# Ledger of designs, part 9: VH-VL binders against o97563

Target 1, 195 residues: o97563
Amino acid sequence: CSCAPAHPQQHVCHSALAIRAKISSEKVVPASTDPADPQKMIRYEIKQIKMFKGFEKVNDIQYIYTPFDSSLCGVKLEANSQKRYLLTGQILSDGKVFVHLCNYIEPWENLSFLQRESLNHHYHLNCGCQITTCYAVPCTISAPNECLWTDWLLERKLYGYQAQHYVCMKHVDGSCSWYQGRLPLRKEFVDIIQP

## First folded at step 23 (VH-VL)

Design w2
Fold by OpenDDE, last read:
Structure w2 (fold): chain C 195 residues (1-195), chain A 117 residues (1-117), chain B 109 residues (1-109)
Amino acid sequence: as target 1 above (195 residues)
Amino acid sequence: QMQLVQSGPEVKKPGTSVKVSCKASGFTFTSSAVQWVRQARGQRLEWIGWIIVDLGNTNYAQKFQERVTITRDMSTSTAYMELSSLRSEDTAVYYCARYDEGAFDYWGQGTMVTVSS
Amino acid sequence: EIVLTQSPGTLSLSPGERATLSCRASQSVDSYYLAWYQQKPGQAPRLLIYGASSRATGIPDRFSGSGSGTDFTLTISRLEPEDFAVYYCQQYGLSPPYTFGQGTKVEIK
């Protein structure tokens, strides 16, 4: 399993839902009703605490599904625990909520102040912004509504300082810039044209 | 159970400083913010300032910018408010309150600070 | 700074009556960042409403909040004896300071 790194804002914007939940139990289930299909899924029974995105699509989620095998990006969650997770995922054609390793899934306690704030108020309002992951230099914006994400390039972290403490905010003129919550709006990061 | 427990009452002379503590328990302190509010006897609530815990960023009301310092210790889950150059007008009950998910939902019990010559 | 003006200053009512409290802002406030508090003598403020209309945990349903822009309202549908107190509104939007209203005292007639 390999995933393209993405800013938490992008994960939320590209996901059908975002919820805070506890995991009650887990069960291995067939991936389909076809006996010839050897694929398995893990079905987690959850207790939904709060929904941040997906109100119009789903209510009162009881189960989430993930591939059984880690090679297929299956996610292992701690069941029978009081641990709370932020879960992002998709809704399959059959109505099942699906999550995998490439989704933004974090223990709730690991989220920063701005991330918690942004789940409630910022991320979903700024999905018109494109956040581009910088893998090498030069890394430059191609449009005014684009923010450059440099955590991997500069910190060699999947979720570094920028992921934890910045939101890509859309301005009235349609342009986007990095914003540190509760501070004046300003572009904090500039194009990287040299090492 | 989420709680904020503040330090005990203080009696200070004019011109001195006071530092009030606010210890948090029952929630993830590092992902929260803390505001400080005071209230003189029979008066309205007055906002002093606040701190975002994980970054340590602060903002103060204009009235207190020259005299107040709000800090936090993440290792002990404690927020602090220090007010210097104390005056008789600073006599009040001082409150801390935590911010999470769009609300200041838990408050400390208050700390009485008396400034008298 | 945003100035919050509450009205009336004092509201004298009897148990069982409806109380309507107003909080007017000097400029528009995002409703997500508007809260109401109850304070009784000798006690810390208690959060009643956040996000202008969301009840805090443990708050009875007789308390409700509404409004947007510059006008916000706290309503107590049927006053209970324990509801006689001072009520404050606070805004804490993207730009500090996070100011309070001057308060409305709900007293028994």
Scores: ipSAE 0.893, ipTM 0.937, lowest interface PAE 0.5, mean pLDDT 94
Fold by ESMFold2, fold request of step 24:
Structure w2 (fold): chain C 195 residues (1-195), chain A 117 residues (1-117), chain B 109 residues (1-109)
Amino acid sequence: as target 1 above (195 residues)
Amino acid sequence: QMQLVQSGPEVKKPGTSVKVSCKASGFTFTSSAVQWVRQARGQRLEWIGWIIVDLGNTNYAQKFQERVTITRDMSTSTAYMELSSLRSEDTAVYYCARYDEGAFDYWGQGTMVTVSS
Amino acid sequence: EIVLTQSPGTLSLSPGERATLSCRASQSVDSYYLAWYQQKPGQAPRLLIYGASSRATGIPDRFSGSGSGTDFTLTISRLEPEDFAVYYCQQYGLSPPYTFGQGTKVEIK
């Protein structure tokens, strides 16, 4: 299973839904009603605590589905646990809520202050901005609505300081830039972003 | 049970410092933020500053910038506000409140600080 | 710094009447970062409304908030005896400092 890197904001923008939930139980089910189809899914029964995105497509979600096989990007979640998860995912053509390993899935307790705030009020409001991964220098913006994601370049981490503490925000003139108006900007990120 | 419990009342001389504590229980302290607000008798609420707990970053109102320090102790889930060079004008009730998901929803009981000139 | 100006300063009403409290900002405020509090003597502020219009847990539906930009309103549809108190608005947007309005006292008569 191989995933394209994406900033948490991109995960939220590209997903049909984002929720906070507990996992009540799990059950292995057939992937379809066709008895000749050997594929299986895990059906997780959830208790939805809060929905951050997806209000127009679904109400209170009772079940989520993931491939049984980890080679098909199935994800294992702790069932019958008090553990709260951030879950992002898609809605399949049959209406099932589908999650996989390449979605942004985290224990809620692992999220930073800004990630929690941005799930509530920033990520989904700024999907008109483009976030571009920088793997090497030189790395420059190619459009005014673009923010450069440099966590790998500067920290050798997929989810470094920008993933935890920055939101790419759209301005009134249509341009985008990294925003942490309540947090001081770090000099090294300013220098890279503004070559 | 979500709760903020503040330290008890203080009587201080001018020119000294006071440190008020705000102990959190029943919620994840590390991913929250805490503001400090004061109110003199019969007057409006006045914002002092706040701390974002996970990074320890602070912002202060300009009036307090040179005299206030807001800190936290992760091991005890406690925020602190220290105000130095006390004056009689600093006599007030001091409140802490936690921020979570857009709201300051839990407030401490308040700490009376009296500065006798 | 964003100044919040509340009006009226004092609102004298009888139980059962509708109260309308105004909070006007010197600059535009993101409504997500606008809250209303109730405070009675000797007590900490009590959160009523956050996000300009969302009721906090346990707050009766007679309290409602509205507004955006520079003009925000708290409405109490039918005053109860326990609603006579001082009401404050606060903004806590992305550019500190955070500020409170000066308060509106809602009193009997």
Scores: ipSAE 0.747, ipTM 0.868, lowest interface PAE 0.9, mean pLDDT 89
Fold by OpenDDE, look of step 23:
Structure w2 (fold): chain C 195 residues (1-195), chain A 117 residues (1-117), chain B 109 residues (1-109)
Amino acid sequence: as target 1 above (195 residues)
Amino acid sequence: QMQLVQSGPEVKKPGTSVKVSCKASGFTFTSSAVQWVRQARGQRLEWIGWIIVDLGNTNYAQKFQERVTITRDMSTSTAYMELSSLRSEDTAVYYCARYDEGAFDYWGQGTMVTVSS
Amino acid sequence: EIVLTQSPGTLSLSPGERATLSCRASQSVDSYYLAWYQQKPGQAPRLLIYGASSRATGIPDRFSGSGSGTDFTLTISRLEPEDFAVYYCQQYGLSPPYTFGQGTKVEIK
């Protein structure tokens, strides 16, 4: 399984739901009702703590589904633990909540101050911005509503400083730029050196 | 259980400094912010300043900008408030409170600081 | 700075009565960052309401918050004996300082 790197803001924006939850139990289940289909899924029973996105689509989520095989981007979560996760995912046509390795899934304790704040107040309001991953130099924006994400280029990390402490904010004129959440209510423009 | 435990009462002379500690437990300290508030006897709550723990960024009320320093130690999950050039008017109970998801939801028990000659 | 003015200064009521406390801001405040606290003598403030209308964990449903912009209200539907205390509002929705109101004392009539 291979996933294209994406900023946490992009993950939230491209997901149907974002929740904080504990994992109660796990069970291997058939992927479909067709006996001829050998595919398996892991069904996690969860305790939803908070929903950040998806209010209009789902209420209280009891189960989430992921592929059984890691080759199909299945996710392994710790069941029967007090560990809290941020889960992002999609809703299948049959109404099941689906998560996989390419979704943004993190232990809650690993989130930064800004990330926690942004889940409630910033990310969902700025989905009109495109966060473009920089893989090589030169790296330039193609449109005014783009922010260049340079964590991989500069830090060789999937989630570096910008992922943890920056939000791509949309301006009144439709353009976007990085803001550093140094203070929850102060939007300071971050002038980043273009690679 | 989430809690903030502050250091004990202090008696100081004018012109000296006091450093109050606030130890956090039961939650992820590094993902929080901490504000400091004081209250003189019979008076209203007065905001001193705050710190974002993972970044270490601080902001102070103008009244205290020249005399207050707020710091944190992430390894011990402890926030600190140091007030220098103490005056009699600084006599008050000092509180710390953690910020998470739009709320200062947990408060320390308070630390009484008495400044007297 | 944003000035929060609470009213009335003192509210004298009997148990079982409804209490309505006001917090007015000198300029508009994001409701997400407006909180109400209860403080009893010799104790630290206790969070009652955050986000102007969200009840903190463990807070009885007789406490409710409402309002937006510059006008916010804390309501205690039916006063219990333990509710007689001082109540503060705080804003932290704009640039610091994150100021408090001067407080409203709810006392027994």
Scores: ipSAE 0.875, ipTM 0.928, lowest interface PAE 0.5, mean pLDDT 93
Fold by ESMFold2, last read:
Structure w2 (fold): chain C 195 residues (1-195), chain A 117 residues (1-117), chain B 109 residues (1-109)
Amino acid sequence: as target 1 above (195 residues)
Amino acid sequence: QMQLVQSGPEVKKPGTSVKVSCKASGFTFTSSAVQWVRQARGQRLEWIGWIIVDLGNTNYAQKFQERVTITRDMSTSTAYMELSSLRSEDTAVYYCARYDEGAFDYWGQGTMVTVSS
Amino acid sequence: EIVLTQSPGTLSLSPGERATLSCRASQSVDSYYLAWYQQKPGQAPRLLIYGASSRATGIPDRFSGSGSGTDFTLTISRLEPEDFAVYYCQQYGLSPPYTFGQGTKVEIK
């Protein structure tokens, strides 16, 4: 299972839904109605606590599905637990809510102040911005609506400081820049990436 | 149960400092922010400043910028507000309030600070 | 700095009447960062409305909020004896400082 890197904002923008939920139970089910198809999925029964995105497609989600096989990017979640999860995913053509390892899935308790704030109010309002991963210097903006994601470059982590504490926000002139919850960008970061 | 408990009343002389504490219990402190607000007798609520707990970064009202320091201790789930160079006009009730997901939903009981000579 | 001006300063009404409280901002405020509080003498403020229109947990249905931009309204559809208090609006947007209105006192006529 191999995932293309994406900032949490990109995950929210590209997913059909984003919710906070607990996992009530799990059950292994067939992947299709075809008796000749040996593929299996895990069906998780959930209790939805809050929906951040997906209102126009679903209202209250009772079940989510993931591949049983980890080689097909199945995700393991703690069932029968008080643990709260941020779940992002897609809605399949038959209406099933589908999640996998390459979605942004985190225990709610691991999310920062700005991530919680941005799930509620900022990520979905700024999907017109483009976030581009930097792997090496030089790394420069190629379009006005672009923010450079430097966590790997500076920290050797995909979900580092920018993923935790920044949102790429669109300005009235159509340009985008990083915003850290009611504070300007860090000076050292601005000096090396954006003049 | 979720609550904010503030330190007890203070009587201070002009020119000294006061440090008010605000202890959180029953919710995750690290992903919160805490604002400090004061109210003199018979007057409006006045915003002093706030702290984003996980980052430790602060913002203050201009009036207090030179005299206030807001801090936190994540190991004890406690926020602090220290006001220095106290004057008689600083006599007020001081409140803390917790921010989460768009709302200041929990408020401390208030701490009376009296400045007199 | 964004100045919030509440009106009226005092609203004298009887129980059962409808109260309409105004909060006007000196410049546009993101509704997500607009809240209303109730404060009784000797007590801490109590959150009523956040996001301009969302009721806080445990707040009765008679309280409602509306508005956007520079004009915001708190409505109490039928005043109860416990609703006679001072009400404040607050903005806490992306650009501090955060500010409160001066308050509207709702008192028994």
Scores: ipSAE 0.724, ipTM 0.863, lowest interface PAE 1.1, mean pLDDT 89

Design w2
Fold by ESMFold2, look of step 23:
Structure w2 (fold): chain C 195 residues (1-195), chain A 117 residues (1-117), chain B 109 residues (1-109)
Amino acid sequence: as target 1 above (195 residues)
Amino acid sequence: QMQLVQSGPEVKKPGTSVKVSCKASGFTFTSSAVQWVRQARGQRLEWIGWIIVDLGNTNYAQKFQERVTITRDMSTSTAYMELSSLRSEDTAVYYCARYDEGAFDYWGQGTMVTVSS
Amino acid sequence: EIVLTQSPGTLSLSPGERATLSCRASQSVDSYYLAWYQQKPGQAPRLLIYGASSRATGIPDRFSGSGSGTDFTLTISRLEPEDFAVYYCQQYGLSPPYTFGQGTKVEIK
């Protein structure tokens, strides 16, 4: 299973939902009602604690689904524990909530201050910004709404310092720049557009 | 039990420093932020500054910028506020409060600092 | 620096009456970063409202908040004896410093 790199902000912007939840139980189920289909999924029963995105599609989520096989990007979550997870995912055409290894899924306690604040208030407000992964030098901005993501270049990590502590924020003039931890901005860049 | 417990009252002479502690228990300290606020008797609340615990970033009110230092110790879940060059007008109750997910929801009990010659 | 001006300075009312407290900002404030606190003598402030309108845990529904931009309101629909206190608003937006209003004292008439 191989995943294209994406900043947590991109994951939130591109996912149908983002929630904080505990995992109550797990069960292996058939992927469809077709008896000729050998595919299996893991159905996780969850206790939803908070929804950050997805209000327009679903209300309360009781079950999430992931492929059984790790080769198909199935994700293993710790069931029957106090562990809280940030889960991002999609809603399938049959209404099932689907998650996989390439979504942004983290224990809640591993999230930084800025990630927790941004899940509540900033990521979804700044989906008009483009985050571009830098793999090598030179790496330069090609549009005014672009932030350059350098975790791979500098740390060789999928989720490095910028993933943990930076938000790409949109300014009134439509440009975007990285914002970290309540550093003072110039007055003209504090007023952001609410989508 | 989630709480913030502050150090005990202080009596100080002008020109000295005071360091107030704020110990957190019952919640994740490292993903929070802590503000410091003071109140002289019969007066309004006055914001001193704050610290984002994991980043260590601080911001101070301009009035205190030259005299205040806010720090934290993540291994003991404790925030500190040190105010130097004390004057009689610094006599106040000093509070800490933790920030989580948009709110300052837990406040310390307050620490009385008295500055008297 | 964003200045918060609360009005009235003192509000003298009887139990059972409705209290309306105002907080005006010198410039626009993101409502997500606006809170209201209650403070009684000798006690730390107590969070009532955050995000301009969300009640904190354990706060009775007679307390409500509203407003956006520069104008914010705290309403106590029916004053109880324990509601006679000083009330503060605070803003803590992306550009420090964070500031409090000067307070509104709600006292028994």
Scores: ipSAE 0.750, ipTM 0.875, lowest interface PAE 1.0, mean pLDDT 89
Fold by OpenDDE, fold request of step 24:
Structure w2 (fold): chain C 195 residues (1-195), chain A 117 residues (1-117), chain B 109 residues (1-109)
Amino acid sequence: as target 1 above (195 residues)
Amino acid sequence: QMQLVQSGPEVKKPGTSVKVSCKASGFTFTSSAVQWVRQARGQRLEWIGWIIVDLGNTNYAQKFQERVTITRDMSTSTAYMELSSLRSEDTAVYYCARYDEGAFDYWGQGTMVTVSS
Amino acid sequence: EIVLTQSPGTLSLSPGERATLSCRASQSVDSYYLAWYQQKPGQAPRLLIYGASSRATGIPDRFSGSGSGTDFTLTISRLEPEDFAVYYCQQYGLSPPYTFGQGTKVEIK
């Protein structure tokens, strides 16, 4: 499984839903009703604690589905545990809630202060901003509503300092810039010089 | 289950310093913020400052900016407020409160600080 | 700084009556960052309402919050004997300080 790195804000904005939940149980189920289809999925029964996004699409989520195989980006969650997860995902055409390894999924206790704050108040309000992943230098914005995400470039981490402690916020003039924990908004740029 | 337990009462002389502790339990301290508030007898709540725990960023009210230091120890889940150059007007009950997901929802029991000669 | 002005200073009512408390801000406050607290003598403040209108866990439904911009209201639909206390509003928006109102004392008539 290969995923394109994305900032948590982008994950939330591009997902149909974002919830905090516990995993009650798991069951291996067929991927389809077609007996000729050998594909399997894991169905997790969940206890939804809070919904951050998706109110208009689903009221209460009881089950989430993921591919059985990790090669297909299946996600392993701890069932029968008190562990709380932040789950982002999509809703399939048949109404199933679908999550995979490329979604932003984290134990709730691993989230930073700003991430918790942002799930409640910042991320969904700033989906008009585009967060672009920087893979190399130079990395420059192509539009005023764009923020450059440099965790991979500078830290070689999927979720580094910017993922944990920054939000890309939209200004009144339509431009976007990084916001850090009650500090003034500022634009972040990647230097043309190699790290 | 979630609670903040503050250190005991303090009696201080003018000009000295006091450091009050606030120990958190029952929640993820590192993902929270903590504010400090004081209240003199029969007076209103007065905001002192706060700290974002994971980053250590602090902000103080202008009144206290030169005398107050708010810190945290993530390893012990404890926040601290130190107030220096104490004066009689600093006599008050000092409270800590945790912030998570848009609210200061849990408060310490308060610490009485008495400043007298 | 944002100044919060509560009114009235004292509200004298009888059990069973409706209490309406006002908190006015000197400038617009994001409702997400507006809270109400109850404080009884010798006790720490207790969160009642956050996000201007969300009731904290364990808070009876007789307590409700409303408002936006510069005007916020705490309502106690039917006062219980245990509701006689001092009530504070606080704003904690993106720019500190996170100021309190001066409080409203709800006392028995």
Scores: ipSAE 0.907, ipTM 0.951, lowest interface PAE 0.5, mean pLDDT 94
Fold by OpenDDE, fold request of step 24:
Structure w2 (fold): chain C 195 residues (1-195), chain A 117 residues (1-117), chain B 109 residues (1-109)
Amino acid sequence: as target 1 above (195 residues)
Amino acid sequence: QMQLVQSGPEVKKPGTSVKVSCKASGFTFTSSAVQWVRQARGQRLEWIGWIIVDLGNTNYAQKFQERVTITRDMSTSTAYMELSSLRSEDTAVYYCARYDEGAFDYWGQGTMVTVSS
Amino acid sequence: EIVLTQSPGTLSLSPGERATLSCRASQSVDSYYLAWYQQKPGQAPRLLIYGASSRATGIPDRFSGSGSGTDFTLTISRLEPEDFAVYYCQQYGLSPPYTFGQGTKVEIK
């Protein structure tokens, strides 16, 4: 399983739901009622703590589903623990909440100050912005409502400093730019246009 | 349970400095911010400044810009407020409060700082 | 800086009565960053309302917050004896400083 890297803001914007939850238990279940279908799913029973997105689609989530096989991007969560997760995912046509490795799933304790605040206030308000992942130079914006995400380019890791401490904010004129928080940041990121 | 425990009362002479500590427990300190607020006897709450813990950057009220330093130690989950060039007007109870998810929801018990000749 | 002005300075009421406290900002404040606190003598402030209208954990239903822009209100629907205290509003928007109002004292008539 391989996923295209995306900024946490993009993950939230492209997901049907975002919640904070504990995982109570897990169970292997058939993927379908078709006996000819050998595919399996893991069903996690969860305790929803807070919902950040998805209010219009689902109220209280009791179960989430993921592929059993890692080859199908199944995600392994720690059940029967006090560990809290940020979970993003989709809602299937049958109403099941579905998550996989390509969704933004992170232990709650690993989230930065800005990420926690952004889940509550900034991310969903700025989904009109496009965050583009920079894989190589040159990396340039194609539209005013675009922000360039350079964590992979500069740090060679999936979620770096910019993912943790920046939000792509939409301005009144429709353009977007990185928000550096209430206070001046020690490190400033600049778009890399030329080598 | 989440709590902030502040250091004990201080008695200082004018011109000296005081450093108050605020130890956090029961929550992820590194994902929070901490503000410092003081209150003289019978007076209103007065904002001093705050710090975002994971970044360590700070902002201070203009009144204290030249005399206050707010810091944090992530390894001990402790925030600090140091006020220098103390004067009698600095006599007050000093509070720390943590910020998470849009609110200053937990406060320290307060530290009395007395400045007298 | 944004100046918060609370009114009235003192509110004298009896238990069981409705209390309405005002907090006016000199500039527009994002409701997400407006809070109300209760403070009793010798104690630290206690968060009552955040995001202008959300009750903090453990806060009774008789406390409610409303408002937007420059005008915010804290309402105590039915005063209990333990509600007589000083109340402060605070804004902590995207631009520090995070100023407090001067407070409203709710006292027993």
Scores: ipSAE 0.897, ipTM 0.945, lowest interface PAE 0.5, mean pLDDT 94
Fold by ESMFold2, fold request of step 24:
Structure w2 (fold): chain C 195 residues (1-195), chain A 117 residues (1-117), chain B 109 residues (1-109)
Amino acid sequence: as target 1 above (195 residues)
Amino acid sequence: QMQLVQSGPEVKKPGTSVKVSCKASGFTFTSSAVQWVRQARGQRLEWIGWIIVDLGNTNYAQKFQERVTITRDMSTSTAYMELSSLRSEDTAVYYCARYDEGAFDYWGQGTMVTVSS
Amino acid sequence: EIVLTQSPGTLSLSPGERATLSCRASQSVDSYYLAWYQQKPGQAPRLLIYGASSRATGIPDRFSGSGSGTDFTLTISRLEPEDFAVYYCQQYGLSPPYTFGQGTKVEIK
């Protein structure tokens, strides 16, 4: 399973839902009622603790689904435990909540201060900002609402400092720039890469 | 279960420094932030500053900017506030409070600091 | 710096009465970063309301918060004996410093 890189903010913005939940149990089920479809899924029973996004589409979520096979991007979650997960995912046409390895899924305990803050109040409010992954130089701003995501370029990591500690935040003039902690916003309206 | 325990009362002379500790237990310290607030007898709450634990970023009220240092020790889950060049008007109870998910939900018991000759 | 002005300074009421406390900001504040606290003599502040309107864990339903922008309200629908205390609002938005209101003392008439 191979995933296109995305900043946690992009994951939240592009997902139908984001929740904190515990996993109660798991069961292998057929992917559809079509007997010609041999695909299987894992159905996880969950206890939803908090919903950060998705209120307009679903109420309390009881089940989530993922492909059985990890080669099809199935995700293995620890069932029957007190472990809390951040789960992001989509809602299928039949109403099932679907998650896979390419979603942003983390133990809650692994999230940074700014990630927890931003799940509650910042990521979804700033989906009008564009986050662009930098793989090589040159990598420059092409629009005023753009933040350059440089974790791979500067740290050789999918989830480096910008993924852990930065939010691409919209200003009153419609431009965007990176914000970390409770530091003052920069007076310049163009995102500047720290070499 | 979750609590913040502060160091005991201090009596200090003008011109010296005080360092108050705030030890966290029952929650993950590294993903928290901690504010420091003081209150003189019969007066309002006054914000001193805070620290974001994982980043180490601090912000201080301008009144204290030149005299206060807020630090943390992640190995002991402890935040510290040091106030230097003490004056009699610094006599107050000093509180720490932890931040999580939009709220300062747990407060330390307070540390009385008395500054007198 | 955002100044929070609470009114009234003192509110003298009897048990069973409704209390309405105001907090006005000198400029617009994000409601997510507005909290209310209760403080009794010799005690640390106790969180009542965060996000302008969300009750903290263990806070009874008689406490409610409302408001946005520059005007915020704490309401105690029916005062109980333990509710006679000083109440503070605080803002802690994206641009420090954070500030408290001067307090409203709710006392027995």
Scores: ipSAE 0.753, ipTM 0.871, lowest interface PAE 1.0, mean pLDDT 89

